# VH-VL binders against Chromatin structure-remodeling complex subunit rsc4 (rsc4), part 14

Target 1, 111 residues: Chromatin structure-remodeling complex subunit rsc4 (rsc4), of Schizosaccharomyces pombe (q09948r6to116)
Amino acid sequence: HNAPFDKTKFDEVLEALVGLKDNEGNPFDDIFEELPSKRYFPDYYQIIQKPICYKMMRNKAKTGKYLSMGDFYDDIRLMVSNAQTYNMPGSLVYECSVLIANTANSLESKD
Key: E = the ipSAE of ESMFold2; O = the ipSAE of OpenDDE; V2 = 0.75 times the mean of E and O plus 0.25 times the DockQ between their complexes.

## First folded at step 8 (VH-VL; framework fv_ecleralimab)

Design b4 (from u1 with heavy chain S56Y; at its last look DockQ between E and O 0.33; V2 from the best seeds 0.00; counts 0 for: pae O 8.2 > 2)
Fold by ESMFold2, look of step 8:
Formats: C-alpha cells, structure tokens, sequence
Structure b4 (fold): chain C 111 residues (1-111), chain A 124 residues (1-124), chain B 107 residues (1-107)
C-alpha cells in the first residue's frame, strides 16, 4: 500500500529528477518545468488529455494535493507517458523522458 | 504575457563604456538562455551574444566583433539581463534588442519574443 | 562560416502573392525561421521550423524549404505587410545566422 506523502522525500525525488543530464551532459529539466506552449504546440492539447509538468507537481505538493507518495509517482509516470505519446522515439524529449522514468522507478523501489 | 524591456542606451564617444539592462517578466527567467541582437541604422539583424541559464553554467558566448569588449551577465533574483559594453567603436552604433528562445522542440531555435530595443550611438 | 542570402527588395501588387527567398548551401536540411520588422519596431516571428505559424499570424503567411532555397510566401498582400523580412537558422551545427533582410513593398 502507498506510503503517506512526505514533503522531504518529495523534495529529494524531485531534486534527483531535475538534476538529470542527457547523453551530452546537458541538463534538461527546463523542458519539463512548464507545459508546452499553446502558441507553438496547440495539437499537444488535442492529443494529451492530462497535461502535467514539474511546476504543477510543486504546486500540488505545496497545496496538499498529494495524499501519498504513490500519487506523486503516478504524476511522474503520467508526465513520461505524455512525453512518449506526443514525441517520436529518438527525439530529445522522448529520450529524456526515458531517463526520468528509469530514475523515478529506481527511487520508488526504495520507498 | 512574456515581456522584455531594454534600457540604458544613449550617446557615447568612441572608447567609452555603457551598460544596457533588459527587464524580463512573464516566464521563468532563471531557466532561460538570454540573447542580445543588434541592428545598425538601416542595416540587418546581427547576433551579439548570449548567456546560458545557471544550470548550464551561466556561461556566455559572443560574436567575433564584440568578443573581449562586451560582457553579458544576468541577475536571476531581479529577472534582469545586462550588457556591459567597453571600448566602444562607431560600428557598435545600433539598436540593441533583448530576446530569448523556446527550448521545447529541440534541434533548432528561434527568437521570440523581442524587446522594443534601446539605441546606442557611438560618435565623436 | 554558414551564410544566408536574401534579395534586397521585393515588390508586390496589393492583393497578389509575394515570395521572399532565403538561399544557403543545403538549407533544405535545416529549419528556417522568419521575422517581420515594420519601421521603428522590433522583429516579430512569423514562421518557425520552415512552415509553422505561431498563434496570431494569419494563414496567408506560409513557408517552404527545400534544396538550397527557403521561401516565405505572403498571399493576398496587404498594405500592412510592407516591412523588412529576415530568415534565420540556428542549430548545433551552425552559429546563429540571419539573412541580410528583404524590404517588401506593397504597390
């Protein structure tokens, strides 16, 4: 069963995710910080039913919307699934989402 | 909405110095790479340089004509970009624009939005 | 380094189609962005990634890119389209490069 939400653990997990580097050693947290712009990517919002990004996860944590750690990990999985639905395999965003998933899965297995 | 406002332009003599500012709002400035682009009167657009976000090391790169004379800096606590211009030459006379690029959709980047610019005139 | 060439000026009759070219070696393998600049104003993005319009740009602006030439097309030209137009590329293989600009005159 899900562990209760723990803000210290949330901060630890999110810090690990935003600290990830791509194959060239570059950070990529800025790609996932906010939702894709409707100005440039209007089709995103026709394809993706439940958009989620790091900024929204921070706000949910701040306002008590996460009741368990599992709820938070579910949002991470949703963000990864959204990225892999909208972007082609091999693209930067797709491959970065794979790194996020691997790290989140590893951290969740320790909870 | 995203807004960029340049200030600090004016008339200076060759060899002089001037500092430009760009006030930013409506986006996460600390995560953005910020750019200066200039336009001499009646001429085309010329990229001056950029500063990366702090997570990319906060490092700068410059076009050859200004390297060693111009310094780009940022203050993330004030959402402000700076251009320090030293050893100014008459060919530096231009409108200076502040701009940024959007990172989603990697591989090629465009500039949007642009500030309205500030005029620097270098003349005896 | 990589260079982009544009004609200095293009004229179009009111209501007709204007085509502004941007030439570069194998530019068709790159993504081209286009800016409109009216007198006394900052540049405004009108096309990105060769053919996409940001929100607020009318459908009569379109773009194409193949071979050694990218083209900005403005159909049903209006007096308000009179401006300077710049092409631009930037990716990991090039520096930021602007074309020299094209002055569009609507007659």
Amino acid sequence: as target 1 above (111 residues)
Amino acid sequence: EVQLVESGGGLVKPGGSLRLSCAASGFTFSKAWMHWVRQAPGKGLEWVGHIKSKTYGGTTDYAAPVKGRFTISRDDSKNTLYLQMNSLKTEDTAVYYCTTHYRYGSGSYWFDPWGQGTLVTVSS
Amino acid sequence: SYELTQPLSVSVALGQTARITCSGDNIGSKNVHWYQQKPGQAPVLVIYYDSNRPSGIPERFSGSNSGNTATLTISRAQAGDEADYYCQVWDSSTAVVFGGGTKLTVL
Scores: ipSAE 0.221, ipTM 0.759, lowest interface PAE 4.0, mean pLDDT 91
Fold by OpenDDE, look of step 8:
Structure b4 (fold): chain C 111 residues (1-111), chain A 124 residues (1-124), chain B 107 residues (1-107)
Amino acid sequence: as target 1 above (111 residues)
Amino acid sequence: EVQLVESGGGLVKPGGSLRLSCAASGFTFSKAWMHWVRQAPGKGLEWVGHIKSKTYGGTTDYAAPVKGRFTISRDDSKNTLYLQMNSLKTEDTAVYYCTTHYRYGSGSYWFDPWGQGTLVTVSS
Amino acid sequence: SYELTQPLSVSVALGQTARITCSGDNIGSKNVHWYQQKPGQAPVLVIYYDSNRPSGIPERFSGSNSGNTATLTISRAQAGDEADYYCQVWDSSTAVVFGGGTKLTVL
């Protein structure tokens, strides 16, 4: 996706992703809002080389780090990849990451 | 450092009421789901209930044995969790722990740390 | 309601390996957490998400989970490991569920 970065579109997409519900109908944005605690997940940072979360994406958007919408979607894909790397298939976080990926892909295709 | 300190325990007669408090520090209390877990003397751990963060509606849920009698609430401005216990029964005798709910990874919840607990004794 | 079953007690000789099981219907599809509790103390998290150790927990503690059984393994058992151990899961219908606890005796 090579469209220029659009803050309004960014907000819309992020809102859509944050608003997603898991298979039980519960929100799960808290899982992806912040990076895992180093105290509780010391191995996370040994496994994941490029941590990324929604908070970081918002900061990038605010500071003009995204030059295109594609840059943002790339970070979403990275976040999904990280989640699917650290978590086993079938786990809640893994399934949530799948929902994020599918939703993001759908939204990106409509841009 | 995350700290949880329970208080308010004591001796109460059956049918009586008691309110426990849990003072939290060392983390953003307002964002945390909070739980009460109790342990009868010489028995195992039993979940009592939880209260979600305001972001998640601040809703509560309770174990069947205490539903309708116990109420969990919170004051985020005071970083304090409460357990209002009404219509107390002898079987409610236990050490009551407050603990914070952490969610990540596979999506399950775990508790760390736990408070020291406060003893509630319901006896005639 | 979802239930977890643990043996009431397990014994292990000093320096040997202890295994504490936690059984539940298709527990392998859930994430199991383990707590250690010594007399007069609050529970302490020793394993989260089946097999992960919190900071400060020795490598002697490990966990696994598959099928209908999760297992807490304590290698090179020490006298200080004598305690009650509880497994715990989250269930959509029951919320937080604890096992009945297992008393580990170090001989």
Scores: ipSAE 0.014, ipTM 0.669, lowest interface PAE 8.2, mean pLDDT 90
ESMFold2 (binder alone), look of step 8: mean pLDDT 91; pTM 0.923

Design b5 (from w1 with heavy chain A32Y, light chain S55E; at its last look DockQ between E and O 0.28; V2 from the best seeds 0.00; counts 0 for: pae E 4.3 > 2)
Fold by OpenDDE, look of step 8:
Structure b5 (fold): chain C 111 residues (1-111), chain A 123 residues (1-123), chain B 107 residues (1-107)
Amino acid sequence: as target 1 above (111 residues)
Amino acid sequence: EVQLVESGGGLVKPGGSLRLSCAASGFTFSKYWMHWVRQAPGKGLEWVGHIKSKTSGGTTDYAAPVKGRFTISRDDSKNTLYLQMNSLKTEDTAVYYCTTHYRYGSGYWFDPWGQGTLVTVSS
Amino acid sequence: SYELTQPLSVSVALGQTARITCSGDNIGSKNVHWYQQKPGQAPVLVIYYDSNRPEGIPERFSGSNSGNTATLTISRAQAGDEADYYCQVWDSSTAVVFGGGTKLTVL
């Protein structure tokens, strides 16, 4: 995806992702808002080499780190990959990451 | 580092009003549910109420003893949680803590806790 | 309303194992969390999600939950473990529920 970065489009995509609901109809944006706490997941950073979260993505958008929309979607894919690497299939976080991936892919295809 | 700092406690007469504040830092405040928990002198922990995040509807819920008298609100732009206490009773005397909850799976737990602020209701 | 029951007090000799129970109807189907509170201090999370320890909490602290009883176990008790301990759950009808608290005395 080589489209130039568009802050408006970024906000729209992010809003769509944070608005997703899990299989029980509950929001789960809090799970991906920030990096996992070392307090609860001390081994996370030994397993995941490139941690990323929504907060970091917003900061990158704000500071001009994204040169293209593709750069942003790559970070979404990275976040999903990290979640599916650390969490077991069938777990809440894993299933939520699948929803994010599907939605992001759909949105990217429309860009 | 996540920090929660309560303020606004003090001495009030029965029937009076008081507003507590909780200043949050070190996390994306707007994305988390916030709770108030109180502890009367020499007694146990008692949940007071919560306010959900905006994405979760921003609604509130209260324990029966304070329902109708207490109101929880939040200002996400200021990273601040509030507890408006009206029609105060002597039994409302307590240290009031603010806390946020985390979740993993189906469970919710509180971490961290503020240092608390003392509210004394006495004639 | 959903209720949690804890013993008022538990005593343990220095270096021995203390067990603090938290009873509730089918509590084993819920997630139980435990908090330590020392005099004049705010509560501190010591066990979350039945049996998980936050970073910094000694391995001496462990948790279990089955049937109608959750248990906080403190092995090799130290003087610094003397505190009040509270169990906590979430219930759809009652929202957040705390146990009455247990005072642990280290002898």
Scores: ipSAE 0.729, ipTM 0.911, lowest interface PAE 0.6, mean pLDDT 95
Fold by ESMFold2, look of step 8:
Structure b5 (fold): chain C 111 residues (1-111), chain A 123 residues (1-123), chain B 107 residues (1-107)
Amino acid sequence: as target 1 above (111 residues)
Amino acid sequence: EVQLVESGGGLVKPGGSLRLSCAASGFTFSKYWMHWVRQAPGKGLEWVGHIKSKTSGGTTDYAAPVKGRFTISRDDSKNTLYLQMNSLKTEDTAVYYCTTHYRYGSGYWFDPWGQGTLVTVSS
Amino acid sequence: SYELTQPLSVSVALGQTARITCSGDNIGSKNVHWYQQKPGQAPVLVIYYDSNRPEGIPERFSGSNSGNTATLTISRAQAGDEADYYCQVWDSSTAVVFGGGTKLTVL
């Protein structure tokens, strides 16, 4: 949880997450790459207090904002929590976030 | 403001070729999948195909009637989408629109649309 | 290949409610989007994700989707609502599918 930040491990974890596929075999990384559009989902920003997406995580890694691997995994957990707060259980986005959480937790336990 | 402007339409004989362009502005073109949708005179909308963003693999998919004859490409440095149409048939006569999609969940919807460019395939 | 079916035309009196249907096998499990197209113009998104309106679309436009039928509802129909209307889904096997279009005539 407090291992120093490692850019190589960051890249490996993120590549694994963006490579995930839903139950029909479709990639879903695009859903989490950028924040939901304010034009189409303005209520998202009333409900979700700390938005986070993969693009923001890449920027934080690039600019030295992650001090530990735990800080990075905390952002993944935040992204999952946001998805599960905004979306109902059983929806595609909610269930995709469950896959992200399971994969991230498995990878974290190996670090 | 977001703009999509198609060009390159015109009259072409059957068996001929034509290249359409779509100039994009007002958004980060490289992040978006781009689509071609066509509409024959007096008929409905028909999806032609798309090209994914490079982040999503940069690959193309096509509707069955055009597969093997049409090629979609993009130049992210010029914010331009292309449609190369070969072996044209009279059935390809249509207004061709470029558009992009937004997605959340399992839905893909198209917004915005260009004004279209007319391709007429006739002897 | 997944197909969507719409009636060719629908008529509505000024001020009344129009309903335009889009039929497909288990369409209720998909997300349906609706486009308005006026003569000589590009399509305009009016409903996305079954029932949401983009900014600038009047509240008179609403949508629903259940079972084998999605419906676009236009309350208090105005002359300016005369247009062709298309439904659209994304299907994993066929990719993008449009309905055949419905001409709405406001009488």
Scores: ipSAE 0.170, ipTM 0.730, lowest interface PAE 4.3, mean pLDDT 90
ESMFold2 (binder alone), look of step 8: mean pLDDT 90; pTM 0.916

Design b6 (from u1 with heavy chain S30D, light chain S92K; at its last look DockQ between E and O 0.69; V2 from the best seeds 0.00; counts 0 for: pae E 3.9 > 2)
Fold by OpenDDE, look of step 8:
Structure b6 (fold): chain C 111 residues (1-111), chain A 124 residues (1-124), chain B 107 residues (1-107)
Amino acid sequence: as target 1 above (111 residues)
Amino acid sequence: EVQLVESGGGLVKPGGSLRLSCAASGFTFDKAWMHWVRQAPGKGLEWVGHIKSKTSGGTTDYAAPVKGRFTISRDDSKNTLYLQMNSLKTEDTAVYYCTTHYRYGSGSYWFDPWGQGTLVTVSS
Amino acid sequence: SYELTQPLSVSVALGQTARITCSGDNIGSKNVHWYQQKPGQAPVLVIYYDSNRPSGIPERFSGSNSGNTATLTISRAQAGDEADYYCQVWDKSTAVVFGGGTKLTVL
């Protein structure tokens, strides 16, 4: 979308994504809040070239780095792509990323 | 760097009350589930209880020995975890640790890091 | 309530391999985590999710979990490995469960 960045819309979309539940009915926003820890995933940064997470997106929103809502959705797609690159299909994180992607696509189409 | 710093420990008489604090830094506190774990002198680790993040419902759970007497709460605006201890018993004497966990899969989480702990002594 | 059982103590000669067990009913279906605690210090995570090492933990530390027993293995034991070791799981009925701890002595 080429619509200008809207902080209110950003917050609404992010709230919707954060509120998602996994296939077992559990929240999983904590998985995507911060980048994977180097303590537990040292190889992540060798595989993923453009790490992104919710915390970073919030910072970009706060500092005016998003010029359009499309820029924000692109970061969501990047986050999903990263998750599906590093994690195996059928894994928790992979399945959660699918939910994020589907929800984000639905929300973006309504903008 | 993730840091957890407990405070509020001290000497208290049986039946007394005490409130512990855990100051957190270096991570997104409001998204983290926080736990208290205690260790009596010369004994093993014992889980005390937890509080979930707000997005996870903010609910609490407690070990049987402290249920009804201890209350866990949090102030996300201050990045602080609390443990209110009422009706203290001598067997509550322990070093109290605050810790957070990394969740990987349903029902699969480990604790990292741990604070250095604060000593609570319940004695007449 | 779910319980984890560890031996009270294990001794190992310097440079040899120590094995610390953690027993629980069908523990192999759970994920086991291990913590090292040296005297006067807070616990430190050494193994997570049965067999994974956090960065900074030597490769000498390894973990396995099957059936009713999880095992922490410390190869080429060093004097600095002398500590208490605790296993831990999550149980839907008991929540967080720790083993009783094992004192490892390096001879």
Scores: ipSAE 0.557, ipTM 0.873, lowest interface PAE 0.7, mean pLDDT 93
Fold by ESMFold2, look of step 8:
Structure b6 (fold): chain C 111 residues (1-111), chain A 124 residues (1-124), chain B 107 residues (1-107)
Amino acid sequence: as target 1 above (111 residues)
Amino acid sequence: EVQLVESGGGLVKPGGSLRLSCAASGFTFDKAWMHWVRQAPGKGLEWVGHIKSKTSGGTTDYAAPVKGRFTISRDDSKNTLYLQMNSLKTEDTAVYYCTTHYRYGSGSYWFDPWGQGTLVTVSS
Amino acid sequence: SYELTQPLSVSVALGQTARITCSGDNIGSKNVHWYQQKPGQAPVLVIYYDSNRPSGIPERFSGSNSGNTATLTISRAQAGDEADYYCQVWDKSTAVVFGGGTKLTVL
């Protein structure tokens, strides 16, 4: 389901994702805003073939790279898949990615 | 290149006030929690306090010796961290560092990078 | 409040292994970070999350943490390793705490 890209809807979805809190009420948007640091995680870029983060999604929206809402939701799914590939189940990043996926799936069903 | 540059240190009398600044560049400042750490001459490192990012609530926490006297603030439009120090005591004499922490995949926070520090001397 | 204790000084012969301890109640349940500080310089992170090295830190730096003691280990000690070393913890329950620092002397 590839509705045409809608910048207003993009902003609403991304704001919802950035606003998420874990079960202790802690925000975690900072973890997904930029790609993992090569200083601390040098192997990330050999393990993860298509890195993506919120900063890159904002730039794609700004520069007209999203042709549909489905393209945007595909990037969210890619970010979640990357997090779950690199991190162990039960880790902070893995579990935060589950919350992102659940929220994005709910919002996509309303498009 | 990530840079943190402190300024505003100097000599001040006990009971006086001083404001420190930390200019940041090379990272997403508005998503970072920012910290002040101090070191008295010949002594060890002592955490002073932090300010959270806006999305984390934008709130501050302080070490007990400075609570009620020091105020941490930030201006995200200028990528600048501030430390307002009031009711200064001789015990506040130290080099003051600004720093930030990194987190990804861990439940604890470490400090990297650090600024060069600015010296505050509280003396009569 | 929670505190970390380090020895004031440690000496090591060139080429030998230095061990710097950081003691705290149940420190093994916390994640320990280590900093090197040379005179007139800001601290530099050498170990994070007990045992990981950031890029650019030599492999001869290592760390461990269990029980009531975390240890920074420097194998094949070099003259350039002379510095003060600080341990640090942070988690939601304990706030930010630094150890008192250890002066490493390479003989």
Scores: ipSAE 0.245, ipTM 0.768, lowest interface PAE 3.9, mean pLDDT 90
ESMFold2 (binder alone), look of step 8: mean pLDDT 91; pTM 0.927

## First folded at step 10 (VH-VL; framework fv_ecleralimab)

Design d1 (at its last look DockQ between E and O 0.70; V2 from the best seeds 0.00; counts 0 for: pae E 6.4 > 2)
Fold by OpenDDE, look of step 10:
Order: sequence, then structure tokens, then C-alpha cells
Structure d1 (fold): chain C 111 residues (1-111), chain A 123 residues (1-123), chain B 107 residues (1-107)
Amino acid sequence: as target 1 above (111 residues)
Amino acid sequence: EVQLVESGGGLVKPGGSLRLSCAASGFTFSKYWMHWVRQAPGKGLEWVGHIKSKTSGGTTDYAAPVKGRFTISRDDSKNTLYLQMNSLKTEDTAVYYCTTHYRYYGSYWFDPWGQGTLVTVSS
Amino acid sequence: SYELTQPLSVSVALGQTARITCSGDNIGSKNVHWYQQKPGQAPVLVIYYDSNRPSGIPERFSGSNSGNTATLTISRAQAGDEADYYCQVWDSSTAVVFGGGTKLTVL
């Protein structure tokens, strides 16, 4: 998207994404909200070069770092990419990332 | 850094009431289930109850010994977890810990733990 | 209700290997977590998801889980390992379940 950043749209999209449920019908809750803890995933930051999460996206939105909606969707794609890089296909986080990707793509296409 | 700080403990008579607080920082509090765990003097860890995240319905569950007497609540705007204790009994005397519920592939563990706050129920 | 059973105490000589068991019905089908607690302190996670160590926990700490028994193994025991250790699971019928705790003494 080349349209300027829209905070209202950002909030709507983000709400839709964080409201997703996994294949078992459970909310994502903390998944993707924050970066993986170094305590549990010490190798994450050796593998993933550009960590990103919803909390960071909100901060970027708040501080005017997004110039377009495309910038936001790029971060979503980055987050999905990171998740699918670090996690095995078929894993919970991986499958959740697929749901995020599909939903984000659908929403972006409607913008 | 994730931190949990309990407060509100003290001396109370049997039948009395007390409200504990747990101030959370360093993480998106609203996205996590929160638990209370207690430990009587010289005894083991005992789960008290939990409150789910709002996205998970915000519902609560309690251990049998405290059910009907204790109420867990949360104020996400203040990053605070509460434990309202009514009709206190001497056997409720314990250090009360708050802790987060970490979910990973269907497994749940607690980390970190607060320093705990002591509740003493005595006549 | 689901229950976890731990020995009350385990002793280990300095530099030797300690094993603390946690027994439960078909516990091998669950995920077991372990906590260390020293006197006057809050519990500290030492093993999660049966055999994983949080960052900062020495490699001397390891976990296994199969059948009806989970085991926390502490190799090359140090004086600082003297503590109470608790196993923990989540059960759909009982929610959170802790073992009774094991006091580890380092001789």
C-alpha cells in the first residue's frame, strides 16, 4: 500500500489479528505480543536478525514510524517470516503464523 | 525485565478479610494468565487459583480449599493482579506468590515468581 | 484429583549426582516442570517442558520424563544446590498440580 498510514485502520487490522484463534480454538494471547524470551529461546536472536512483535508495532504506530499502511503490513510479514524461520512446520507457533499471514493478506487486499 | 511484586500481606484474625496485590511490569500483562500460589510455613507449594487473560475470557478457577472464599481479579490498566481473601482461616496462613502462566506448545509453567507476601491468620 | 509424589528428602555427596523423582499416573504423557527453592526465597524455574533449561541454569541440571516418573538430575552437585525442589504439571481435571517437594541435602 502506498496510502499514508492510518491509525484507525491500523487499530482495526491489529485487533483482527490479535483476535485470531489457533486451530484448536484457543486465543493466541501472549504469542506474537512480545519477542521470544531469551530465557527460553537463547538461540532465537542468533537466527532471527530482525525481531518484531505486536508490541513493537504498536510503539512504531504511536511514535509515527509508520509512514504507510504498507510499512505496517511489511512488519506483519516480517513477523510471520521470523516465526516460520524459527519454528517447525506443523508447530503451534508456525500454524498461528500462517493464520496471521492469511488474515493480514485478506485485510490488506481490502484496503 | 519481568517483575512481579506482591503486597498487602499482614496479620488478620480468623473470619477476617484481606486483599493482596501483585504489581506486574516488564511484559504485556493483559495478554497473560496470572496465578496465585501459596506456601504455608514449612510446607510445599500449593496452587491457589488463576485468572485468564481477557482474550481467553477472563475467567477464574480456584483450588478446592479456597473456593467460595477467595476471588482473583485483575486490572489490566494498572498491570495489577488481586487476591481478595474472605472468611480467612488459620490454615490460610502462608506466603502468597503471584506468577505468570507461560504457554508453550500446550505446556504451562511459571516464571518468574514474585518475592511473595506473608499472610498470617491468627486469633 | 491428580497427584504428584516426590521423596521427602534426597542426599548427595559433593560432586556426585543427585536424582529427584516425581511420580504421577502416566506423567510421561504430561509435561513436567521443576522449581528450586532456597530458604527464604521464591521458587526459581530450573527445568521446563521435561528437559529444557532456562537460560542461566547450569548444564548440571537436566530433566527426563517417561512412564510414571519424571526425574530431575543434578550432576556434580555443589553446596549451592542444597534446596527444596518441586515438580509441577498441568492437569485438565485439577489444573495446576505441585509435588510435595524434595529437600536436597549436599553432604
Scores: ipSAE 0.781, ipTM 0.920, lowest interface PAE 0.6, mean pLDDT 94
Fold by ESMFold2, look of step 10:
Structure d1 (fold): chain C 111 residues (1-111), chain A 123 residues (1-123), chain B 107 residues (1-107)
Amino acid sequence: as target 1 above (111 residues)
Amino acid sequence: EVQLVESGGGLVKPGGSLRLSCAASGFTFSKYWMHWVRQAPGKGLEWVGHIKSKTSGGTTDYAAPVKGRFTISRDDSKNTLYLQMNSLKTEDTAVYYCTTHYRYYGSYWFDPWGQGTLVTVSS
Amino acid sequence: SYELTQPLSVSVALGQTARITCSGDNIGSKNVHWYQQKPGQAPVLVIYYDSNRPSGIPERFSGSNSGNTATLTISRAQAGDEADYYCQVWDSSTAVVFGGGTKLTVL
């Protein structure tokens, strides 16, 4: 949580999250790789105050914006919270975010 | 700006082969499934097939009329989708569109579309 | 082998409302997407997920889906609405299917 940022550990955690599959065996990393399209979801940016996605997390790691592993896990929690705020319970995106949260919590407890 | 640009169309005789390319830009190409959709002159839209993203297994699926004759591939390092067409028939004459899909709540739609490349199969 | 059926053509007087239907077995349990295609151009998405408009599509385009019929409605039809219109479904239980297309003529 408060551990110093470790790029190797960051890569391992993110790889694990990107590799997750839904209950039909389909990967869903594309949903979280980039921010929702304003063309289809124009109200997203009015509802969600701090958008975050995997692409932004990679950039923050590359440019030294993460000072601790906890900062990175906070971004994952933010991404999950955003997904659960914008999407209805039971929807694909909502349920995928639950899988992300469970996996991230498990990985954080091992760090 | 998201952009899809098809190329490689032309005139080919029945039984011949042709390879189409689709250059993609403005999005993370490797994360998207890519599709070919065709339209014979004066006819409707017909899905040809797709290739999944690498994380989805990278596998392909094809419409029945083209199975065994067409092969879809991708090169994520070049942001390029390919369609290899073999054993071409006059019925394959069409404009071929490159497209991707978006998904929401278990349903999928196509956007954006390239402007297409014409393949003419005639003797 | 799921099929979508559209009328071959629909005519509408300028300023009136056009309805283009897309029929399929239990289509109301699916989500329907609609494309407009003008001659010599690529298709353009006008309705997605039954009733949503992407940015840039006028509010006079609307969609509905229930039972065995989905409908694209174009109110206050303009000359520029003259085009071919296609419905499409694709979900976890069905492959990609397009309707046969409907030519809309604005008189």
Scores: ipSAE 0.024, ipTM 0.690, lowest interface PAE 6.4, mean pLDDT 90
ESMFold2 (binder alone), look of step 10: mean pLDDT 91; pTM 0.911

